# Ledger of designs, part 33: miniprotein binders against USG-1 protein homolog (usg)

Target 1, 336 residues: USG-1 protein homolog (usg), of Azotobacter vinelandii (p96199)
Amino acid sequence: MSPAIDIAIVGATGTVGAAIVEILEERDFPVGQLHLLASPASAGKSVSFKGRNLRVKSIEAFDFAQVRLVFFAAGQAVTRQYASQARAAGCMLVDLSGALPLQQAPRVVAEVNPQVLEKLEAPCQVTSPASQVVALALALAPLRPLVRWRHLGVTACLPVSSLGREGVAELARQTTELLNGRPPKPRFFDRQIAFNLLGRVGDSDTAGHTGLERRLVEESRQVLDAPELKISVTCLMAPVFFGDSLSLAVQASQAIDPSAVRAALERAPGLELIEPDDCPTVIGDAVGQDVAYVGRVRTGVDDACELDLWIASDNVRKGSALNAVQLAELLIKQGR
Key: E = the ipSAE of ESMFold2; O = the ipSAE of OpenDDE; V2 = 0.75 times the mean of E and O plus 0.25 times the DockQ between their complexes.

## First folded at step 22 (miniprotein)

Design w2 (from v3 with E7M L83F; at its last look DockQ between E and O 0.83; V2 from the best seeds 0.00; counts 0 for: pae O 2.6 > 1.5)
Fold by OpenDDE base, look of step 22:
Structure w2 (fold): chain B 336 residues (1-336), chain A 97 residues (1-97)
Amino acid sequence: as target 1 above (336 residues)
Amino acid sequence: SEDQLMMLFYRFLRIWFIAFRLMRQGDKEGAIKKLEEAKKIFEEFKRLDPSNPEIKELVKKIDELIEEVKRGDPNALEKVEEFLTELFEIFYELMES
């Protein structure tokens, strides 16, 4: 057994932070002392780990010298505030927020670009990319030997859980109001989300793109090692509690063989192909699974150089918490 | 208390959808395991508000559902779907209190 290491989880009261605790237990991660950290307002709660109740502590009073590894599973502001302190204490960092610069904390998907970890200098800093990047990279990485890509189009249908607990609460509340014949009163969202699609997630910049859409472009290029890949992204909010749903359109430099694509996807790690008579869904297939699901493998209606895919993936588990734990497992295995 | 309630609700929903999936796939044993996990979350809810009659009723309904799944009741899936609607109603009431 690998020697036990002391670990901190920042944002342990959040959805992703709680999932990290569960996955560390499920995978029998070599945990010594587990320190659960949150904001002062969220401190004092207890989380179960291996039959023990662990108290969530305030991050403000925490000495990072007590741990070897820190998961940052809170908002970007929290990562920006404490990452330098954790690094100065000699901690390895796995960031899930995306707050660290691309050059300082490269984005890694365990099944796609694990070799990047080998080149990191101690103390290591790595980012688990946005859950949508994890999902699309799992599907596209196996196809790299088959075709040269010129353009990637992505439509990402995000669950409300991508915005944390407040998003989940808002959808549940609005749904309940409507089912009881009452008008939904928006509180967290500025409008009705129940039974509605929101064509934008977050604020747009002067060019009309959201911060998330820009992040998906940058992180996808890094994970896929494709700096020149043209990428178009639309992120929308769906009235879905859990799971990312992605429609991909890939323009290749040559005609695509769908049979070769299917064969590559069937062998791909961290991915399951659903074909031909069914289509994967987040609730039907992806939620609670360790893999992303891909389906609807087809070429363009009038373009043999187009590949179209549908992906369903658990944004909390494989898209975030599981990938982060897998990165930590790889770092430990390397003697980091 | 509101944050704790939301956390428990979120955990419940996630487990519930997994149980639902397993039932649809014919994995009876897996479904029962997830329903038992869901029951534990409701027991935690009950500890937060032990006087709430609606939470007590939900715990009873989950127990009944587990037994129906164990017996292979053909209506168990429909009852699981109905339970989700009732859960939303109770959650709303708890959040507005």
Scores: ipSAE 0.158, ipTM 0.653, lowest interface PAE 2.6, mean pLDDT 89
Fold by ESMFold2, look of step 22:
Structure w2 (fold): chain B 336 residues (1-336), chain A 97 residues (1-97)
Amino acid sequence: as target 1 above (336 residues)
Amino acid sequence: SEDQLMMLFYRFLRIWFIAFRLMRQGDKEGAIKKLEEAKKIFEEFKRLDPSNPEIKELVKKIDELIEEVKRGDPNALEKVEEFLTELFEIFYELMES
């Protein structure tokens, strides 16, 4: 039995922060004192935990010496502003924003590269990677012994919930407007998202890549321990409320054995293979689940060295809050 | 506040989709648990606009739906889908008011 530890959750009023609270309760994590932190504007709100209402406190006045573990689930700016204070107070950090450098706070997917946690210098800093990286790593890591990867192509279809409650509200409002015969009025997005696809998520840099696309490249290389892997990524916003959907195209240096691939995927932790005659979907399969779903396993039309896959995964649960809690579980089992 | 309404809608919609899948999978006990969680969230909607008669009617419809699922009524799935249309319209009205 692990001893109880005192925890702070930064961003506790956000969609991912709330999911962390839920998962800590569901998994009976050995929580001592639980401090829920948010901006001053959100302070004073209540969040249920184990049948009790906990009040959310302002992060500005919080003394991190009160806790041993901090989850940062409030975006990059907040992590940049407060992570050094938490570390100076001796806290272990699990960051979900990706604001901390790869070498300082390595990206870890619990089922893929947990051994990285054993090598961390105290006080430990770790990053739960982008939800799309969690999903693709669960599917690709089991294939590592079977093939040497040359290139990975990713098309990531993001749900509006990846932008939090405002994204969900906007898709709902525009859908209602269109079904009532009214022109949609964009409020959060700069244009219509209902019944549409937006081929870019976030602003592009001078080379045309978004920050999220670069994040997916960097984090995938680290998690898969494949620093030479060439990766092409497009992230698009789909008119979908919940769940990441990914199309993966893997190019190998030798012909791929699809039966060996399926056998590896069937054994893979955190993953469920759906075949034949079916394709996993976010609504029908993944949302609310602790595993990612993979299907449509096939070689290329004209290339036995290509492997094509489809993934459906819960961006908020398995891709974010659950992986983060699993990292914390691993750290406390090591006596950290 | 508008932010509180958006968070309540987010939470409700997510649980509703999970309940729907559980019903299609035949997990009635799981579906009932999720529908009861959804009801608690919808009671918080009432606090944001306590005089709204349409919200009061939807709370009653959630109770009715839970009882239909407990009975094993084969039409419960259809009623879950019809409820979503009404929910979207009420959410739209609350956000625009």
Scores: ipSAE 0.712, ipTM 0.893, lowest interface PAE 1.2, mean pLDDT 91
ESMFold2 (binder alone), look of step 22: mean pLDDT 77; pTM 0.724

Design w3 (from v3 with I55L L83F L94I; at its last look DockQ between E and O 0.90; V2 from the best seeds 0.00; counts 0 for: pae O 1.7 > 1.5)
Fold by OpenDDE base, look of step 22:
Structure w3 (fold): chain B 336 residues (1-336), chain A 97 residues (1-97)
Amino acid sequence: as target 1 above (336 residues)
Amino acid sequence: SEDQLMELFYRFLRIWFIAFRLMRQGDKEGAIKKLEEAKKIFEEFKRLDPSNPELKELVKKIDELIEEVKRGDPNALEKVEEFLTELFEIFYEIMES
């Protein structure tokens, strides 16, 4: 057995933080002391781990010298505030927030670009990319030998859980109001989300792009090792509780063989292909699974150089918590 | 209390959708396990508000659902879907209270 390591989870009361605790237990991760950290306002809660109730502590009073590995599963502001302190204490960092610079903490998907971990200098810093990047990279990485990409178009339908507990609460509340014949009163969202698609997630910059859309472009280029890849992204908020739904359109330099694509996807790690007679859904297939689901494999209607795909993936599990734990497993295996 | 309620609700929804998926896939044992996890969350919720009659009724309904799934009741899936609707109503009432 690998020697046990002391671990901290920042944001342990959040959705992703709680999922990390669950996955560490399920995978029998070699955990010594587990320190659960949150904001002062969220401190004092208890989380079950291996039949023990662990108390969530305030991050403000925590000495990072007590742990070897830190998961940052809180907001970007929390990562920016404490990552330097954790690093100075000699901690290895797995960031899920995306707050660390691309060059200082490269984005890694365990099944796609694990070789990046081998080049990291101690103390290692790595980022688990946005859940949408995890999903699209799992589907596209196995296709690299088959086609040369010129352009990637992405439409990402995000669940309200991508905005945390408040998003889930808002959708549930608005749905209940409507089902009871009452008008939905927006509180967290500025408008109705129940039974509605929002064409934007977050604020737009002067060019009309959101911070998330820009992040998806940058992180996708890094994970796929494709700095010159042209990428178009639209992020939508869907009235869905859990799971990312992605429509991909890939423009290749040559005609694509759908049979060769299907054969590559069937062998791809961290991915399951759904047969042409069905289509994967977040509720029906992806939620609570360790893999992303891909379907609707087809070429363009009038373009043999276009590849179209549909992806359903659990944004909390495979898209975030599981990938982060897999990165930690790889780092430990390397003797980091 | 509201933050704790929302946390329990969120955890419940996630487990519920997993249980629902497992039922649709014919994984009876997996579905029962997830429903039992859901029951534990409701028991935690009941401990936060032990006087709430609606929470007591929800625990009873989950127990009935578990037994129906165990027996292989053909209507168990439909009852799981109906239960989700009732759950939203109860959580709304608690949050607006």
Scores: ipSAE 0.338, ipTM 0.739, lowest interface PAE 1.7, mean pLDDT 90
Fold by ESMFold2, look of step 22:
Structure w3 (fold): chain B 336 residues (1-336), chain A 97 residues (1-97)
Amino acid sequence: as target 1 above (336 residues)
Amino acid sequence: SEDQLMELFYRFLRIWFIAFRLMRQGDKEGAIKKLEEAKKIFEEFKRLDPSNPELKELVKKIDELIEEVKRGDPNALEKVEEFLTELFEIFYEIMES
């Protein structure tokens, strides 16, 4: 039994923060005092943990000297505003926003590059990467010994839950409107999302890339330890409530042995390979699960050096909250 | 409040989809556990709008669905799926009221 550790969760009322609370309880993490933090507007709410009701506190009034570990599960601006304060108080930080620099708070996927945690100088700062990076890394890391990678193409189909509760509510409202013979009334989105695809998530910069697309490139290189890997990314919003779906196209310098790839995937931690005549789905397989699902493993139509595959993964659980808790588990196991 | 309603809807919908999967996989006991969790969230909905007759009827339907799953009704999955349509309509009416 590990010694109890006092914890703060920043963004505790958000979808990912709530999932962290649930997972800490489910996994019987050795929680001492648990402090749930949010904006002043969200303060005063109660959240159940191990049969007790915990009151959500304002982050503005919080003294980080009370805790040893902080999860930053809000947004990049919140991490930028409070991370230095928490670090100065001696806290270990697990950031989910990606706001901290790669060299200061390396991106870690528990099943892929956990050894990075052993080299961190105290107080440790680590980032749980974007949920799409968690998913793709689980599938691609087992394949690194087999071939040398040159290029990775990613199409990421994001669920509306990636935008939180408002995204979920909007898809439901528009679906109801359309099925009742009414034109949809966008409220949270700027257009119809029900029965539609939106080929961009977030605003583009002057070169035409979104912040999320640039984040996926940067984080994937670090997690896969592949600084020379060329990566192209398109993130789209799909009319799906929960779960990331990814199409991956990998180009290698040598011909790929698909039977060796499938053998590696069958043994990969954090991953489940679907039978060859099927394909994984987010609702049928991934949502609520602790693993990502991979299928449709095949070489290119005209290119034995190309590998194509499909991933379904829970963006809130495995892709975010669970990976973050797993990083914390590894840190306390090391005596940090 | 609208924020509380959206939170409860998010939590309910996620658990309900997990219950769908468990039923399709034949995990009867897991499905029952998730349906019971969903019922607790729905009781919280009911407290936010206690005079809503549609919410009262949905609580009764959840209880009936749980019992049908326990009995092994061959059409239980379809009935669980049909509940979601009704939930979307009620959520829409409450949000637009």
Scores: ipSAE 0.676, ipTM 0.884, lowest interface PAE 1.4, mean pLDDT 91
ESMFold2 (binder alone), look of step 22: mean pLDDT 77; pTM 0.722

Design w4 (from v3 with A38L; at its last look DockQ between E and O 0.85; V2 from the best seeds 0.00; counts 0 for: pae O 2.1 > 1.5)
Fold by ESMFold2, look of step 22:
Structure w4 (fold): chain B 336 residues (1-336), chain A 97 residues (1-97)
Amino acid sequence: as target 1 above (336 residues)
Amino acid sequence: SEDQLMELFYRFLRIWFIAFRLMRQGDKEGAIKKLEELKKIFEEFKRLDPSNPEIKELVKKIDELIEEVKRGDPNALEKVEELLTELFEIFYELMES
């Protein structure tokens, strides 16, 4: 069995950090000592792990020499501030924020490009990519032998939980207001999100793209090993509590056989194909599960070289915390 | 604090959706496990406002719902939906002071 490893989780009080703790226990990861780190304001809280009570510590005073593996599950600023200290102390890093450069901390989806981990310079730095990239890569990677991609169009419908607890609270409050005949009062969002769609998530740059949209393009190219693939992305905020929903439109250089595509998806690791006459939903299928769900597999109305499909995936579990733990499992299996 | 309320609400809502799906799928054992988790979260809500009669009533409703699922009561789905409605109202009132 693998030797136990001492671990720190940065952002342990956040939604993704909490999911990492849960998954480490569920999968019986060979955890030695587990250090839960957060801001000074969050320090002192107690979290149960395998029947033990662990106190959350301030990251500010933490000595990373105590651990071999660090999950960075806080925002990008925290990763930028502390990642070099952790690496200098000899720690392997699994970053979930996307703050580390692509070439220094490559994006890896456990079922898609695990071989990337074998070539990393010690101490290893890897990134679990944006949850939407995890989802789309699980569906598209199995199609690589069948389809020569020219273009990928992505519409990603993000849940308010992608913004953490405050996003969830805001959708709930506005929904309550509207159903009781009161005007919705935006507090966390700058406008009404209940019963609405917001066609932009985050600020746009001068060319009109958001940071998340650019991140999805860059990370998808790396994970799919398709540096020349042209990718169009729109990320919108949907009035949905949990789960990413994605519309994918693939343009290929040759006609696509839907039966061959369905056969490949049936066998794909980390993925479940829904019945042909149904469509996966985040609440009905994906939330709480270890796989992404794909359906609505069909060719274009007037184009046999187009493939269209729909994905539902748990943005917190499979798309974030679970993939990150799977990356750590692969590193440990290699003796790293 | 409001942060504690938001954390509890987040956890409850996520588990509630999973429990609801399991109940619709007829997974009795899985549903009961998730309902027990919801009960623990309600006990945490109760500690934040121990004199609140609406929170006390929600704990009783969760206990009743768990027993109804164990017995295969066909009305359990409607009861779990009512629970969510009440939680939204209680959460709103607590967040608005």
Scores: ipSAE 0.715, ipTM 0.899, lowest interface PAE 1.4, mean pLDDT 92
Fold by OpenDDE base, look of step 22:
Structure w4 (fold): chain B 336 residues (1-336), chain A 97 residues (1-97)
Amino acid sequence: as target 1 above (336 residues)
Amino acid sequence: SEDQLMELFYRFLRIWFIAFRLMRQGDKEGAIKKLEELKKIFEEFKRLDPSNPEIKELVKKIDELIEEVKRGDPNALEKVEELLTELFEIFYELMES
């Protein structure tokens, strides 16, 4: 058995932080002491781990010298505040927030670019990319030998859980109001989200792009090792509780063979191909699973050089918590 | 507290969707496991408001549902769907109180 390591989870009371605790237990990760950290306001809660109740502590009073590995599963501001302190204490860092610079903490998907971990200097810093990047990279990485890409178009339908518990509560509340014959009163969102698609997630910059859309472009290029890949992204908020839904359009330099694509996807790690007669959904297939689901494999209507795909993936599990734990497993296996 | 209620509701939704999927896929064992997790959440709700008759009824319903799934009752899937609707109503009432 690999020697047990002491671990901290920052944001342990959040959705992704709680999922990390669950996955560490499910995968029998070699955990010594597990330290659950949160903001002072969220401290004092208890989380079950291996039949024991662990108290969530305030991050402000935590000495990072007590642990070897830290998961940052809180907001970007929290990562920016404490990552330097954790690193100075000699901790390995797995960041899920995306707050660390691309060059200092490379984005890694366990099934796509694990070799990046081997080149990291101790103490290692790695980022689990945005859940949408995990999903699209799992589908596109196995196609690299088959297709030379010129352009990638992405439409990402995000669940309200991507915005945390408040997003989930807002959708639930608005839905309940409507079902009871009452007008939905927006509180967290500025408008109705129930039974509605929001054409933007977050604020736009002067060029009309959101911070998330820019992040998806940058992180996708790094994970896929495709710095020159042209990428167009639109992120939508869907009235969906859990799961990312992605429509991909890939423009290739040559005609694409759909049969070869399907064969590559069937063999791809961390991915399941749904047969052409069906289509994967977040509720029907992806939620609670360890893999992303891909379907609707087709070429363009009038363009044999276009590949279109549909992806459903659990944003909390494979898209975040599971990938982060897999990165930690790889680092430990390397003797880091 | 409102925060505790939101947390329980979130956990419920997460597990419910998994249970629902497992039911649809015919994974009886997996579904029962998730329904038992839902029961624990309902018991936690009951501890927050022990006088609430709707919560007490939900605890009863989940117990009955678990037994129906164990028996292979064809109506069990419909009852899983009904649980979601009932929980939305209870959550709304508790959040507005």
Scores: ipSAE 0.256, ipTM 0.707, lowest interface PAE 2.1, mean pLDDT 91
ESMFold2 (binder alone), look of step 22: mean pLDDT 78; pTM 0.758

Design w5 (from v3 with L83F Y92W; at its last look DockQ between E and O 0.78; V2 from the best seeds 0.00; counts 0 for: pae E 2.6 > 1.5, pTM E .749 < .8)
Fold by ESMFold2, look of step 22:
Structure w5 (fold): chain B 336 residues (1-336), chain A 97 residues (1-97)
Amino acid sequence: as target 1 above (336 residues)
Amino acid sequence: SEDQLMELFYRFLRIWFIAFRLMRQGDKEGAIKKLEEAKKIFEEFKRLDPSNPEIKELVKKIDELIEEVKRGDPNALEKVEEFLTELFEIFWELMES
C-alpha cells in the first residue's frame, strides 16, 4: 500500500546507522533508493543491503532533494548542520541525536505515543528519544491508567557503547590490561572504567545536572504526556559493553496493586515481563532483541504507594535504531 | 586504519554476544547463523593486516568453533568463551601499535 520511499541515512557507518540499515532489510521496509551518508573520511566504504553492496557517500555534496526520508544517526552537530537543508528539500526527518528542540521535533516512542505523528505538519520532523527514555516509557506507559504518578526516580546504568566505538574499545583494552596484570592506561575516559563505575556521564552544569540527565527529564515528560511529573535522574557509566539497565522507583498518590501492574506489563507492547524469581540482564536477555525486558516488580518495603522495577534494554537496537525505523513505518502508513 | 579496526571490533563483539546467548539457550541453528555472520566480519579484520600471524590464527579458530558447534561438541561453549579472551588481547596489541 505504501509506495517505495527514497531514503538517506546520515551516519551510516556509525553504530546506530549500521543498525538502521540492518533493520530496514529485516523488516522489508519499502525502500526505493537508499543513500548511505557519512563524513568524507568514511566515504567509499561498502555496506551490504538486500544482497547488494552500497557505497557510502560524503554528506558534504549530497543533494537532499533526491530523498523523501532522512535518518539522522550521527552526532548533534551533524543534525544541526544539515537538518534545515533536508527539511527545505521537503524531507521527513527522523533524528536520533536529540539536537532538535522538543517543540519542533517531538519525541516519540512507537508503542507509547504514536498519535503524536498524526498531528505533524508535512514535512514532518520527529525525534527518537534517548535510549533510556525509550526503555522507561515502554514500562511506565502501560501503568498510566492504574494510578496517579507523583514522582519518578531513575538510576540509569549506561553501557560504554552509548559513547560509540571508542568507548567499547577502551573498556576492552582496559579489561585486557588488567587481566594480563598490567596497569590500565585510560585514553578515552579520564580514568579506569574496567571493573569500575563512573557516577556521572558528561559534564555537569552550574546546578549539578548533566545534559543527559536534563534530557531524560524533558523527554520522559513529553513521551509520557506528564508535564507536571517530578523526575529525579542519575546517569552512571557502567563497565558494560551493550545495553541500558534502569532502576525505576515510582511514587503514586494511591496504593498500587502489584497483580494489576504485572497484568498490564504482560500485555504491554514492546515489553517482555521476566519471571518473578528472576531479573533481566542486558547480555542474557536484551541485546539483539526487539523488546525491552522488565522485572523485579514490587511495592515499597513499607509503602504500598511505591512501585520499584528493573529494566534491561538494547540501547542500539530497541532504544535507538528500531524505534527510529518504527517511527518511519508509522509515517509511511499515514501516507506521508 | 585505527577507525576501521574499532568499527570491525564493535560489530564482531556485538554479534558474538548474541551468538553466545543463543548457545546458552540451546539454539544451535541460531548460534551457527550468528557465528557465520561474525566470520564474515572477521574476514574484513583479516584484510586489514593479511600477514599478521595472530589474525590468521583467529580466522582458523573461528572456523573450528563453527564446526564444533555444528557437531554438537560438548566443549564448544568453553571454546567460544576462550575466543573472546584472545580477541581482546589481539585488539589491545593492534591498538598499541
Scores: ipSAE 0.461, ipTM 0.793, lowest interface PAE 2.6, mean pLDDT 89
Fold by OpenDDE base, look of step 22:
Order: structure tokens, then C-alpha cells, then sequence
Structure w5 (fold): chain B 336 residues (1-336), chain A 97 residues (1-97)
């Protein structure tokens, strides 16, 4: 058994932070002392781990020299504030926020580009990419030997849980109001989200792109090792509590064999292919699973060089917490 | 209190959707396990407001639902779907109080 290591989880009261605690227990991760950290406002709560109640502490008073590994599962601002301090204390960092620069903390999906971890200098810093990047990389990486990509189009339908607890609360509240015959009064969103699609997630820059859309492009290029890949992304907010839903359109340099694509997807780690007569859904298939689900494998209507896919993936589990724990497992296995 | 309620609600929803998926897939044992996890969350709610009659009723309904799933009641899936609607109403009332 690998020696136990002391761990801190920043954002332990958040959705992803709580899922990391659960997955560490489920996978019997070699945890010594587990330190649960949050903002001062969220401190004082208790979380169960291996039959013990652990108190969530304020991050402001925490000495990072007490741990070997830190998960950053809070907002980007928290990562930017404390990552340098954790690094100076000699901690390995797994960031889930995406706040660290691409060159300093490369984006890694455990099943796609684990070899990147071997090249990291101690103390190691790695990023678990956006959950949408995890999902699309799991589907596309197995196809690299078959197809040269010229362009990737992505439409990402995000769940409200991608915005944390406040997003979940807002959808639940608005739904309850409508079911009771009352008008939904927006509080967290500026408009109705219940039974509605929002064509943008976050603020747009001067070019009309959101920060998330830019992040998806940059992180996808890095994870897939495709710096020249043209990528178009639209992120929308769906009235869905959990799970990412992705429509992919890949333009290849040559005609695509759908049978070869299906055969590659069937063998792909971290991915399950759904049969042609059915279609995966986040609630029906993906939520609570360790794999992403891919379906609707087809070529373009009028273009044999187009590959179209549909992906359903748990944004909290495989898309975030599980991938982060798998990265930590790989780092420990390497003697880091 | 509101933050605690929202946390419990979020955890409940996640577990509930997993249980619902498992039921639809015919995994009775998995579904029961998740429903029992959901029950524990309601027991935590009950501890936060032990006098709330609506929470007590929800706990009773979950217990009945677990027993129906155990017996292989053909209407168990429909009752799981209906329960989600009732849950939204009760959670909202709890947050407004």
C-alpha cells in the first residue's frame, strides 16, 4: 500500500469539494490527515469521512506545511490567493478552478494525456480542466489515430450546478414558483432559467466570447495536444441540475469511417458508447457514473468528412472530482 | 440555516436522480441503497427542524417508497417521480420560513 499522505481540500463545502471527499473514500485513497478548508463564512460545518466527522476550517488560518497535497475546488479568486502560499510550503497542487496559467499547471485528463505528469517538476502543479473539456477529450482522444481534425465545433449545454449551489437553488426556486402558478422572480440569474435556455454563460468580452468559451478552446488544445486545431464553442445554460450535454461537430481532412469510429469508442477508457438506436442523457445515463457517455455517432448529412457526436457526462464526478482524484493517484504512484 | 438547507437539498437531488436512474435500469439493489442515502439526508433535515410536520411526512413517504421498491411494486417508479415534485414545494417553503 502506498504510504498515507496528508491532504487539504479547499472549497470542501462546495459541490465539487464534497464530491472529492466522497471519491477519496470510495477509492480508498491513502489519506493520512484530511484537512477541509473553506472561506471564513463557510467554516464550522462538518463533513463525514470514513465514519468520522471532520470540521471545515477557515483557509485564512491554515498552515499549508501540514499537508503534501492540496485540491483547489473553490473559485478562481481563492486559487489565485492561496496557490503561491501552498506551493511555497512544498505542496503538490491539483487545481480544478482553472486559475493557474496553462504553462505552470498543465491540463490533464487521466485517460487522455497522463504522460504530462511524468514531466512535471516538484512540487507538481496540475489542473483538472473544465468538465466539458474532460468530456470532449475522452471522446476525441481515441479517434486521433483515425482522423486528422481541421475544425472542432462544440455546443455545450451546461447544468446550473456548474455555477455551484446558487445555480441549483435558483432553478429549484423558479421551478417551484411556476409549478405553484406564481411568476418566477429571478435572483441569481437576471432572467427566468426554469424551462428556458440561456444562450450565454457569464459575461462576453469585446469579441463576444465568454471567459468559459475561451477556456474551453485553450484547455482542449492542450489536453488533445493540438495547438493548431480550430475550435468554435458555444456554451449555454440549460434548465438541468446535473450533467454536461455536448454536441460535437468535427471536420476532418478525409472521409470518416463510422464503423472504425464506433470500434475505437467502444475500446476507449473512461467512455461508454450507447447503441445507435438510443441516445445518452445526463439523467438517464451519466449522473453518478465514472464514465462519459457518447452516442449519435454519424457523419455529416452532406459531408463524409464531418463527424457528429453527442456526449452526456457528470460535470461534478467524472468531469471534475473523479478526474482530480485520478490525477492525484497517478502522482502518488510516480513517487511524487 | 438557508445555506445548510441548500446544501442538503443539493445532496438530495443528486442522490435522487441517481436512484431514479437505477430504478429505470432495473437495478433494484442500487436504487434502494441510494434511497436509503436520501432518507439519511431527510433525517438531517429533521434534526435541523424537528417540529416541521412536512419533513416528517417526507421521511414517512421515503420509507414507504423504499418498501414499495423492495416489494417490486409496479407503481414505485411513478411514485419516485411524484415525490420529486412534492420535494420542490417543501424545500421552497422551508427556505422561505
Amino acid sequence: as target 1 above (336 residues)
Amino acid sequence: SEDQLMELFYRFLRIWFIAFRLMRQGDKEGAIKKLEEAKKIFEEFKRLDPSNPEIKELVKKIDELIEEVKRGDPNALEKVEEFLTELFEIFWELMES
Scores: ipSAE 0.309, ipTM 0.724, lowest interface PAE 1.9, mean pLDDT 90
ESMFold2 (binder alone), look of step 22: mean pLDDT 76; pTM 0.708

